VH-VL binders against q9umr5. Designs and how they scored, part 441

Target 1, 268 residues: q9umr5
Amino acid sequence: SYKPVIVVHGLFDSSYSFRHLLEYINETHPGTVVTVLDLFDGRESLRPLWEQVQGFREAVVPIMAKAPQGVHLICYSQGGLVCRALLSVMDDHNVDSFISLSSPQMGQYGDTDYLKWLFPTSMRSNLYRICYSPWGQEFSICNYWHDPHHDDLYLNASSFLALINGERDHPNATVWRKNFLRVGHLVLIGGPDDGVITPWQSSFFGFYDANETVLEMEEQLVYLRDSFGLKTLLARGAIVRCPMAGISHTAWHSNRTLYETCIEPWLS
Below, E stands for the ipSAE of ESMFold2; O stands for the ipSAE of OpenDDE; V2 stands for 0.75 times the mean of E and O plus 0.25 times the DockQ between their complexes.

## First folded at step 21 (VH-VL)

Design yh129 (framework fv_nofazinlimab; at its last look DockQ between E and O 0.77; V2 from the best seeds 0.77)
Fold by ESMFold2-Fast, scan of step 21:
Structure yh129 (fold): chain C 268 residues (1-268), chain A 123 residues (1-123), chain B 112 residues (1-112)
Amino acid sequence: as target 1 above (268 residues)
Amino acid sequence: QVQLVQSGAEVKKPGSSVKVSCKASGGTFSDYAISWVRQAPGQGLEYLGEIIPMFGTRNYNEKFKGRVTITADKSTSTAYMELSSLRSEDTAVYYCARTKYDILEGFSDFDYWGQGTMVTVSS
Amino acid sequence: DVVMTQSPLSLPVTLGQPASISCRSSQSLVWSFGNTWLNWFQQRPGQSPRRLIYKVSNRDSGVPDRFSGSGSGTDFTLKISRVEAEDVGVYYCMQGTHEPYTFGQGTKLEIK
């Protein structure tokens, strides 16, 4: 029988967005138990990410306990960061495949229409003033705002992403790394036509340097220092990179070709 | 100029479905979330759900999940609320209203409302 | 779901006198530092609701300064310093901190 699948949605989202994904899974892996978690739906997706991690943790524990052969995670957009933290804080997770659908794993820095929708008077160049305050860190989007021109402020003020990426020290870092390394496969999905995740290579642990030139995962200090296990996972053959052009941000969970190419092979 | 214009009154039989429209003027549709709220005759206000066209996302009040569907057509700047398996207790005025999710200024909930659409469910 | 309780439900007021409406929530509406998603709406007979106050105490453009909102946590108040004839209608508080959004049962303000 197939391992159960747990789905974690993104910003402003709910289980409805995954209707097509569930259809695809049912067609290719009939009998799979798929649970789309309806926690922090809609505006509650703007709550601090650590609060969301705690709530999702409580929901996934009984699902994992009932599946001794393991579970798969499919985590979309912001949800991919929630799942990153779940894998680190849970001493006993049994996740086989962690499938990250276009998630800003190294953070977000872009002047997209999406940014202006939430911060209509701000530009990416000045959002650091808001996000890197205790007030701003009470909103999930600021928890992964990563301004490459103010990296010192990001490292000091980020209450979530800098810690989970091992970019700033934390008492639990060694335990978080050990826990994360229990994952069977880390499947990274994203692409240049996403239009929201900026830079799109953030979905593959790439990010801007101070000149806004994208440096790929292998050039990142977090990789080179193996801060939470990326280098170890890559050496183990456990990291899968599946970029695909032509897919907009809201289409990752509803494109059949993407599903067949990037997701289906990892749902044992 | 802010305007939310709703479709006209509907009379439906029990067990049928109704689809109410809400046409937004200009930038209102792209810049805002659109919510649906109903009010039974002589009663209070009850939230059904919300759509955010910019993010392509929908969220529903659990009480109506499975019966309510909210959609948006960006080309016509129109949001729709469809309610299925209608019962007499679904007789109400249905309103659309807009919300601005400005993080810095604060969430601006339901700052403008449509004129309302009377839906009557009778046999 | 968060329960919003208004009192009084019926409020007869003499023209020119003050009026006060209470709204209590079953759990805290505080999001963070200065952000509490509590709103007040007015519904005149036969009309759509109109927002008067958002974020506890912020008055909408065009709303007379005789209307004021106050409160914190779970206890909120809408005050009208001098009731005018046009103020007749039903007043609703609404919370947006927790989903689903919920409304109070309404307070009917009448001139006596």
Scores: ipSAE 0.837, ipTM 0.907, lowest interface PAE 0.9, mean pLDDT 93
Fold by OpenDDE, look of step 22:
Structure yh129 (fold): chain C 268 residues (1-268), chain A 123 residues (1-123), chain B 112 residues (1-112)
Amino acid sequence: as target 1 above (268 residues)
Amino acid sequence: QVQLVQSGAEVKKPGSSVKVSCKASGGTFSDYAISWVRQAPGQGLEYLGEIIPMFGTRNYNEKFKGRVTITADKSTSTAYMELSSLRSEDTAVYYCARTKYDILEGFSDFDYWGQGTMVTVSS
Amino acid sequence: DVVMTQSPLSLPVTLGQPASISCRSSQSLVWSFGNTWLNWFQQRPGQSPRRLIYKVSNRDSGVPDRFSGSGSGTDFTLKISRVEAEDVGVYYCMQGTHEPYTFGQGTKLEIK
């Protein structure tokens, strides 16, 4: 039988968005038990990501326990960060494939319609004043705000991304790295036409330098220092990069071609 | 001024479906979420679900999951609520209402309401 | 789900006298740094609900100052300093802190 699939949604999202994905999985892998976790739906997805991590952990533990051969995770957008953190804090997870579906794995610094929708009176360049405050860090979107022009504030104020990246020293860094490295494969999915994840390379752990030049994963300090295991994973062939053009952010989970090319191969 | 105008009253048989529309005017449709709330005769208010037209994301009250479908057409500034497998208990006035999300200012829930749509389910 | 409990459910009031409605939530409605998504709605006979108060104590535009909201955590109150004939209707509290959003049972205000 196929390994169970656990799906984690994104910002302001719910299980409804994954109805097509469920259909695809059912068609290609009949009998697969797919669980889309309806936790922190809607505005609840604005809650601090660590709170979400704890909630999702409680939900996945029993699923993993019933699947001794392992499970697959499909984590969309903000959910990809939740899942990465989840795998970092769980010392006994049995995740075979962690599929990061258009997730801002290296953070967000986009001036997109999504951002403007949430911050109608704020500009991207000024959000550091909000996001790197204790008040701002109470919102999930600020937990992975990564301002390349205010790296000091990011490193000191980011209560989530900087920690799971191992960019700020903390007592659990070694253990979290060990835990995350239990994953069989890390499948990174994203593309240039996403329109929300900014830069889109963030889905592949690329990101801006201080001049807003996009550097690839291998140029990032987190990789060079192997702070949470990216270098190790790459070395053992456990990282899969699957870029795809022509897909908008809200279509990643509902595109058949994307599914067949980037998701399906890792559900066996 | 802001207005939410809903479609007219419906009379339906048990087991059928109903689709109610809510057209918004006087503001930018994509800047808001649209929620649906119903009220059975002589009863209180019950939340059904919400759609964010700009994102296309939907959130449903678990009580109605599987039966309720909320959609939106940004080109016409219209939201829709479809309820299937109708029962007599679904007889109610159905309202649409808008919500503004703002991280800095807070959530402005249901600041404007539609006039309501009476849905009667009877054999 | 968060249960919103209003008291009283029936509120007969003499014109010109004050009125008070209580709303209690089964969970804290505090979001962050004191932000609390608690709203009050008025529904006059034959009309749609109308929001009176948002975020516990903020009056909507056009709402008379005789209406006031207060409270914190799990206990909230709507007060009308001097009830007028146009205030007849059902009042609902609503929480927007926890999904799904939930309403109180409603309080029917009538003139004695």
Scores: ipSAE 0.818, ipTM 0.914, lowest interface PAE 0.8, mean pLDDT 95
Fold by ESMFold2, look of step 22:
Structure yh129 (fold): chain C 268 residues (1-268), chain A 123 residues (1-123), chain B 112 residues (1-112)
Amino acid sequence: as target 1 above (268 residues)
Amino acid sequence: QVQLVQSGAEVKKPGSSVKVSCKASGGTFSDYAISWVRQAPGQGLEYLGEIIPMFGTRNYNEKFKGRVTITADKSTSTAYMELSSLRSEDTAVYYCARTKYDILEGFSDFDYWGQGTMVTVSS
Amino acid sequence: DVVMTQSPLSLPVTLGQPASISCRSSQSLVWSFGNTWLNWFQQRPGQSPRRLIYKVSNRDSGVPDRFSGSGSGTDFTLKISRVEAEDVGVYYCMQGTHEPYTFGQGTKLEIK
């Protein structure tokens, strides 16, 4: 039998968006219990990420309790940040595979259609003024806004991202790292044609330096300091990188080749 | 000037389906969400769901999930609501309405409404 | 679902006199920080709804200043300082803080 799978959706999403992924799992791994969490749908996906983490935590506890052999997480887009926070804050999680499906794990800094749609009068160079304010922090997209030219404001804004990355000293940093390291595998999925995650390498813990040159995961300070466990996981052979070109942001959960190549092998 | 113009009245048999259109003008169609709301005769207002045409994402009121399909065509600036397996209690005026998700100015819910489309379900 | 309860459901008012409509939600309508997505709509006889008030107290453009909204948390009020003949119709509150969005039952305002 297969471990249960928990699916966490992204911005402006709902459980309905994953109908094809459910079909793929049912066809290739019959009998797998898959739960697409029906929380923070639509507009509510804009609620602060810590509120979303709290709600998703409450939903996953009974599922994990009923599966002592472990569960898998498939977490799409913004949902991958929610899931990474879950792995850090839950001292009782039993996640084997954490599958991060085109998630902005190192943050977002792009003039995307979402940015233009939600902030029609702003450009990426100006958003730090809004996102690193109390008003902006009420909205999830600002909780992982990462302006490489205003790193001091990023760190001071009490950002969700800076905390789960261990980029700011806080009393829970050591225990969160310990909890995160209990994951069996970290499966990183994304690609250059995503069109929304910017830089797309954020899905692989890459990000811009101050010159907007992408540094890969192994060049990031959070990796080098092993602030939340990436270096340790890589040394264990627990990090899987599965890039795929030709897939737009909204198509990651509805592409069978991607599923078979990058997701299916990790749904033991 | 912003306008939402809906298709004309429909008379339908129980068990059939109806598809109501909502054509937007006077703005950029992809900048808004389009929501659907109905009103049975002499009754109040009931939200059915919304679509965000820019991304093709949909969110439905659970009460109608499985019977309601909301779609959009960006090239014609038109949203559609289809209700299947019609019953007599589905007799209502169906409205489309617009929402702007501008974070800086705040969410602007249902700032413009269509004229309504009467759907009558009778044998 | 958040239940929105209006009172009264029927409101006969003498021309020129004030009117007040109450709307109560079954849970707080505050988004995480002080934002509250509470709206008021007017539906004149034979017409589509028209938004009057958004974010509790903000009047839409073209809405007369005799209309005002107030309230917080779970308790909200629409007031008309001096009722005019054109104000007849049904008034609805609506919350947009929680999915699915829900409306009050409506308050029918009539001239005595």
Scores: ipSAE 0.717, ipTM 0.855, lowest interface PAE 1.3, mean pLDDT 91
ESMFold2 (binder alone), look of step 22: mean pLDDT 90; pTM 0.933

Design yh13 (framework fv_nofazinlimab)
Fold by ESMFold2-Fast, scan of step 21:
Structure yh13 (fold): chain C 268 residues (1-268), chain A 123 residues (1-123), chain B 112 residues (1-112)
Amino acid sequence: as target 1 above (268 residues)
Amino acid sequence: QVQLVQSGAEVKKPGSSVKVSCKASGGTFSSYTISWVRQAPGQGLEYLGEIIPMFGTRNYNEKFKGRVTITADKSTSTAYMELSSLRSEDTAVYYCARTKYDILEGFSDFDYWGQGTMVTVSS
Amino acid sequence: DVVMTQSPLSLPVTLGQPASISCRSSQSLVWSHGNTWLNWFQQRPGQSPRRLIYKVSNRDSGVPDRFSGSGSGTDFTLKISRVEAEDVGVYYCMQGTHEPYTFGQGTKLEIK
């Protein structure tokens, strides 16, 4: 029998986005119980990420309790950040594989269609004025806005990402690290043709420096300091990196080759 | 000016499906979400679901999941709402309406509506 | 789902007199610091709904200033300071804070 799979969607998403993913899982792992959480769908995906974490936590507890051999998480886009926080705040999670589908793990900084859609009168260079205000931090997209030209403001104002990445101190940091390290595998998926996640290497814990040169995970201070356990996980052989070209942001959950290469092997 | 123009009235038999169109103008498709709302004769308004044409993301009221499908054709700036397994209770005027998710200015819910499409389900 | 309850359901008023419609939600509609996604719509006979008020108290362009919205949390009011003949129709409150979006049952405003 296969471990249950819990799916956490992204910005403006709902369970409908995962119909192909569910077909693939059913074909390769028949009998798998897959629960796509219909929480914070559509507009509610813009609610503060800590509020989303609380709601998803309440939903996953009974699923995990019924699966003593463990569960797998598949978390798409901003949903990957929700799952990052879930793994840190839950003292008793039994997650084996955490599969992150094109999630902005180090944050977002780009003039993409999503940003133009949500901030039609703003450029990426000006978004820090809105996002790093108390007003902006009430919206999920601003919780992971990471302006590399205003890193001091990001570190001081980010109510979510800077804290879960250990970039700013928090009283619970030690406990969050201990809890996160309970995960069996961290499977990171993303690619250069995503078109939304900017830089795309954010899905692999890479990010821009002040000159907008991408520095990979191993050059990040959060990795070097092992702030929440990335260095420890990599040393265990528990981090899987699966980049794939040719896949746009809304296609990660509906590409068969991607599924067979990057997801299927981790759904024991 | 902004317009949302819907297809004409339909008469359908129980068990069939109906597909209503909503043609948008005024830049609606590039900047707005298209929502569908229905109203039974002499009754109130009920939300069915929405689509963001720019991204193809869609969301449905759970009450209609499995029966409603919302799609968009960007080349014609036209959104569609298809409702299957029709029952007499589905007799209603179906409206499309637009919503903007501007973080700085605030959400603009249902600021413009189509003229409505009467769908009658009868034997 | 959030239940939106309007009162009264039938509101006969004399021309030139004020009218008031109440809307109550089963849950708080507060999103953040002053942002509450509560809207008011007017539907005249045979026409599509037209938005009058958004975010509790903001009047749409072209809507006469005799229309005003107020309220907080779970209790909201639409007021018409001096009712005119063109105001006849059904008025709906609508919440956008929680999915699925829900509407009140409607208040029919008619001239006595």
Scores: ipSAE 0.719, ipTM 0.859, lowest interface PAE 1.5, mean pLDDT 92

Design yh130 (framework fv_nofazinlimab; at its last look DockQ between E and O 0.78; V2 from the best seeds 0.80)
Fold by ESMFold2, look of step 22:
Structure yh130 (fold): chain C 268 residues (1-268), chain A 123 residues (1-123), chain B 112 residues (1-112)
Amino acid sequence: as target 1 above (268 residues)
Amino acid sequence: QVQLVQSGAEVKKPGSSVKVSCKASGGTFSDYAISWVRQAPGQGLEYLGEIIPMFGTRNYNEKFKGRVTITADKSTSTAYMELSSLRSEDTAVYYCARTKYDILEGFSDFDYWGQGTMVTVSS
Amino acid sequence: DVVMTQSPLSLPVTLGQPASISCRSSQSLVWSKGNTWLNWFQQRPGQSPRRLIYKVSNRDSGVPDRFSGSGSGTDFTLKISRVEAEDVGVYYCMQGTHEPYTFGQGTKLEIK
């Protein structure tokens, strides 16, 4: 009698990527209803994240309604940001475990091959000119671009990350915090060999200061001010950190040891 | 000079499969998505799906899901399309084409095409 | 799936005269607030398709300036100001805004 599991994919992704994860869940938690949401696939994953949040919200409502005792979310990469926004905007969610699988929760700032592929004539040091413009904010990757050297531009231009982090004043901040705090557990997964999430500690709400020194979650202003509920959630013992070395970005959902160590215990 | 060179014509029986190759030269293979498009005799163009070698991701047209498999080998700069459970209506010229995903300049869809591979399904 | 409808399907044109091909989509092709991923391809007899126009109105390198694209939302047009003998072939519009990408049925341009 396991709670249903909803899976949300990442950038340039589709439901096929989770076939091994589905197999693992079936073997360890037989009878679990698992739904991998087949929305915003491929190119569509570059659509503005608020557009994606709206679409995913509509898809999860009937699933949650059929499971009044609760559901679990497993959300990979960019999908983890979609899921965190869902937890904030849904006053009727019943999520027990939110499993954030190598997601850039505090944003992204890196010159990986991934970045060079989407921005072939740019570098991370000058991407703020594109991303912190109305043009750039129409693409999902710019919705969580977080340049530590241009914090004033980030705070004013970010249409998504600065809002869900409570870094910019908005009328829904109190309600979003209340909604987010209804989650049972926040399970944070990531590691130093990811190769895409930069800094990799973003998966644990860590991020660069202006000198590119990584500050961990408890040193972040959004934690200290409890802007969206991280401090409260940690104090309740509801935040689980599960770092694992040796896993590349595309392998998180197909590594059995990672599943058994970091995911399986939270699929009650 | 960028070129996409495809494998030669195939004649297949119903129920079998076909695998068409698309070798890229004169450019950087991993900078692009590779898509597959087919054209039945006297008919228009139909998109099958794409692969993004940099991310290792595949996205298929739902019409062909379950029958089409698209793969890539970065070491040989070659993409492959395999279509299984062939039927007579799968008789077509199969093209590969490439896309550049550039956020600043916008998506550049199918800027170069392969020469096409005729696949004939008959028994 | 977005249905792309071209008109006409057959276009006989006198050499040196203008030609116009319409393309209509079943849904808006606007990405979010700005760009529209609408493309035009030419397929000459016995050849692979070649892209002529991308992003509604931008000509590819080496495409003659007698070709122009226009339109917005759901209605798009390819124009040839003066048809030349080499323009014989089939013309396709294609949308890349929505997955899966879809093509129009094609317009066969012939010299009368």
Scores: ipSAE 0.774, ipTM 0.877, lowest interface PAE 1.2, mean pLDDT 92
Fold by ESMFold2-Fast, scan of step 21:
Structure yh130 (fold): chain C 268 residues (1-268), chain A 123 residues (1-123), chain B 112 residues (1-112)
Amino acid sequence: as target 1 above (268 residues)
Amino acid sequence: QVQLVQSGAEVKKPGSSVKVSCKASGGTFSDYAISWVRQAPGQGLEYLGEIIPMFGTRNYNEKFKGRVTITADKSTSTAYMELSSLRSEDTAVYYCARTKYDILEGFSDFDYWGQGTMVTVSS
Amino acid sequence: DVVMTQSPLSLPVTLGQPASISCRSSQSLVWSKGNTWLNWFQQRPGQSPRRLIYKVSNRDSGVPDRFSGSGSGTDFTLKISRVEAEDVGVYYCMQGTHEPYTFGQGTKLEIK
């Protein structure tokens, strides 16, 4: 029957946000075992992403072990970055579909209400001073802050995103790439009306250059160098791009049309 | 500055539900998380859960999951705490309190409290 | 859940004398260097709790300097250098490092 689904939430979130998603899955794929991981809920979602990866890894191992035919991951917002790292650090994952719901896969650089909520006295232009310090790297939001005007600082100071993207060298890079390439499908979802993920194309591995012009995935050095396997996955036909307009950041997990179009087809 | 003003005292029967409101000063509601804490007569403080209107997120103390629901109405700057399947041991003063998640300054936990709402559960 | 243990639970004190309340946590409350989410609250009879101290040692505006907080890791102290009549009430420590947030049992400060 259907493979189990594991859901990883986003910033300040908990399993409560996924009630509609679970209803949709139950309607279209009855009998699917869906586990929404209630780890790093609320303020704990601000813990360093490597710490979150360790905790989610421990929770995911027994679920994967009980499903020899494979599992699917649905990972929302910041949770998509946790899942990216999980797929790289786990030598034995059996993930078929990795469904990334509006996650900042190339990072975040935006002067949004969400940023001002966490940094009331900062602007996007000066946040690099805080985030690229050892102190700032103790907060998850800074682990994927990607200032295109201070790329040298991002490359040197990012303890998480620069490493999982292969933008800075790591001793485990070759193993991480091999592990990530075991995924069956990488399903990327996002859209221009999200309002939080900036640029929204970050959900599709696009990002700003130094002039704040968005370059798409195929123009990124991480893709061209095949640093963690994107080029190989695309050549294999394993990358699915599903952009949708009209969906705000908090609605990706509760929009039926989005579910039917972008998620349902990948839940075998 | 801001005031948190709660709804009035309520007397409820066992098995019913209660919904307590907490109105914040206009214009500041979305800047803060709102938490709910209760205190049984003569006893200590117990955390129920928290809502962050800006992120549309809520988190509940495991002890109350399935019975507590926290909601927010941004248009009226009001947070609500609903507790169902009431028992005599739910008799308590229920407080709302606010928290600011400022990364630079640090988390400012429970800096202002509402006046409290007495909920009495009796048959 | 993190257990917060206060001592003493009853604190009779003579006016003008110092008072000290201890709070111990079952787990470290350190989030990161310089960030420990330990708070102290005062509840006067018939009133809502009022925060006195946040982040271990920072006084809220309007809180007299006779109140001070100190500590690290799992061991914290609230001190009142010279107790005044208005200080009567129950004092609670509270941790915000781990969810769910938890409070100590409360220390009732009374004038002898």
Scores: ipSAE 0.845, ipTM 0.911, lowest interface PAE 0.9, mean pLDDT 93
Fold by OpenDDE, look of step 22:
Structure yh130 (fold): chain C 268 residues (1-268), chain A 123 residues (1-123), chain B 112 residues (1-112)
Amino acid sequence: as target 1 above (268 residues)
Amino acid sequence: QVQLVQSGAEVKKPGSSVKVSCKASGGTFSDYAISWVRQAPGQGLEYLGEIIPMFGTRNYNEKFKGRVTITADKSTSTAYMELSSLRSEDTAVYYCARTKYDILEGFSDFDYWGQGTMVTVSS
Amino acid sequence: DVVMTQSPLSLPVTLGQPASISCRSSQSLVWSKGNTWLNWFQQRPGQSPRRLIYKVSNRDSGVPDRFSGSGSGTDFTLKISRVEAEDVGVYYCMQGTHEPYTFGQGTKLEIK
C-alpha cells in the first residue's frame, strides 16, 4: 500500500484548493490516504507560524503513529515553512518525502500584488519597520520576511525564519538539525513564473544578497555552515530540485504536468 | 459610493440548489474579500464562508462544508454563493458583505452589505 | 467555535434614555498588541445589517456619536447615550478574531 500523504496549505488557503491534487493522487496512487489539514484556514493563516507549527504537529502525530512505514508531506507556499519547522521540532517524525510546493523557504522580499493586498499603504522597502517589530512578528507573513538590506534586523527580530535556518544561535539548533535530517527526501518545487514568491529562487533556498543579486542554495551561509542540514542532505542525494516554468503561484497544486513531473515520483 | 447588489428572491424545492449573486461597485473588487451571511426568519446572523477573489481562496464554515460553494468573477466584480441539497432550514435571507484585510489598520469586517436575497425552500 | 453571548436579548427603552448592550465571547478576541476584531451591527426592521462599530470602539462614518463601543478580552459593551426612534432594531456583536466568524444572538431594542 501507498504511504499516507499529509497536505498543508498556504496563506488564506484551505483544503478546497487541493481538490485537484487529491484527484491526481487518487488516480495515480489509488488507495492512498490523503489528509488535507484544515487548520489555520483563511485569516487564521496569519497567526504566528510557531503557533501554526504546534497546531499542525498535534494533527500529524496521530497520523504518523498509524503509519509506521512513513508518510509523505506536501506543503504549499507558507505551508512549506510550517512543515520545515515541524520536521525540525519533531524528534520522532517518519516523513519519507517532504515536498515543498512553491514555498518561500529562504524567505520573502517581494513587492507583489499579494503584498500590496496585505499592506496597502506600504512598500517592500519599508516593511522592515513593521515586520521586524514585536507587533509585526505576530503575523505569519512577517515571520519569513527577509529584507536583504536590513540583515541585522532580520537576524535579531525574525522569530521564525532566522531560527529554523539556524542563522541566529539558539539552544535547539543542533537538535533541530538532527530532527530535520530524518527526512528521506526534500523535494523543492518552484518556478520563475510564480509571481508571488520573490525571489522565486527562494523555493530552492536561493535568495538576495545585499545588492539584490540572487545567490543559489550552495552560496548561502545556511548551506555553507550546514546550519540546519542542507549541505548534509545534498551530499547524500536527498535533495531534489524541480523547477518548472509557466506556472502561477495559485496553480502549483492544480497542474497535472507539475504533479506528474515533480510530485508523483515521490509518493511511492 | 460602494454598493453590493444581490440577485432576486428564490423559491426552491428541497434537495435542489440555489445560486445567489453579489455584484460589487464603487470600489476595486479585488481589494476585498466577499463573505456570505444568512438570516433565517426571526433569527440571528450566521456566517457561511468567504472568498478572496484576488487569491481565489475560499474559506467555509464547517457547518456548511460540502453544500456551499463560493465563487467570484473578477471581470464582472461579482461573487456567487451556491447552496446545494437545500432543506427547509435553509430558508433565509442571504447577505453578501465585503471585508478589507490590512495588516496595519486591522481587518475591516463587513463594512458594506448587500440588500439580501430571500431564499425559500418549500415542498 | 467562539460563542458570542449578548445581554439582554430584549431591550425596551424610553426615548431619550440611555441603553447598554453586553457581549461576551467564550474566548479572548485579542489578536496582537491589543488588536481585537469585535464589531457591532445595527439592523433596522426590513433592512440589511449596518456596521456601527469596528475594532471594539471605532465608529463607522455617519454613525452618530451617541453610539460608543468599549471592552477588552472577552467582555464588550455597546452604549447609546440617548436613544432615538430611529435606533429601533436588532443589534449584533460579531467576532472576527477566530474562524468561523460568529455573531451574538442579537438584542432587540424597542421603544417603551
Scores: ipSAE 0.834, ipTM 0.922, lowest interface PAE 0.7, mean pLDDT 96
ESMFold2 (binder alone), look of step 22: mean pLDDT 90; pTM 0.932

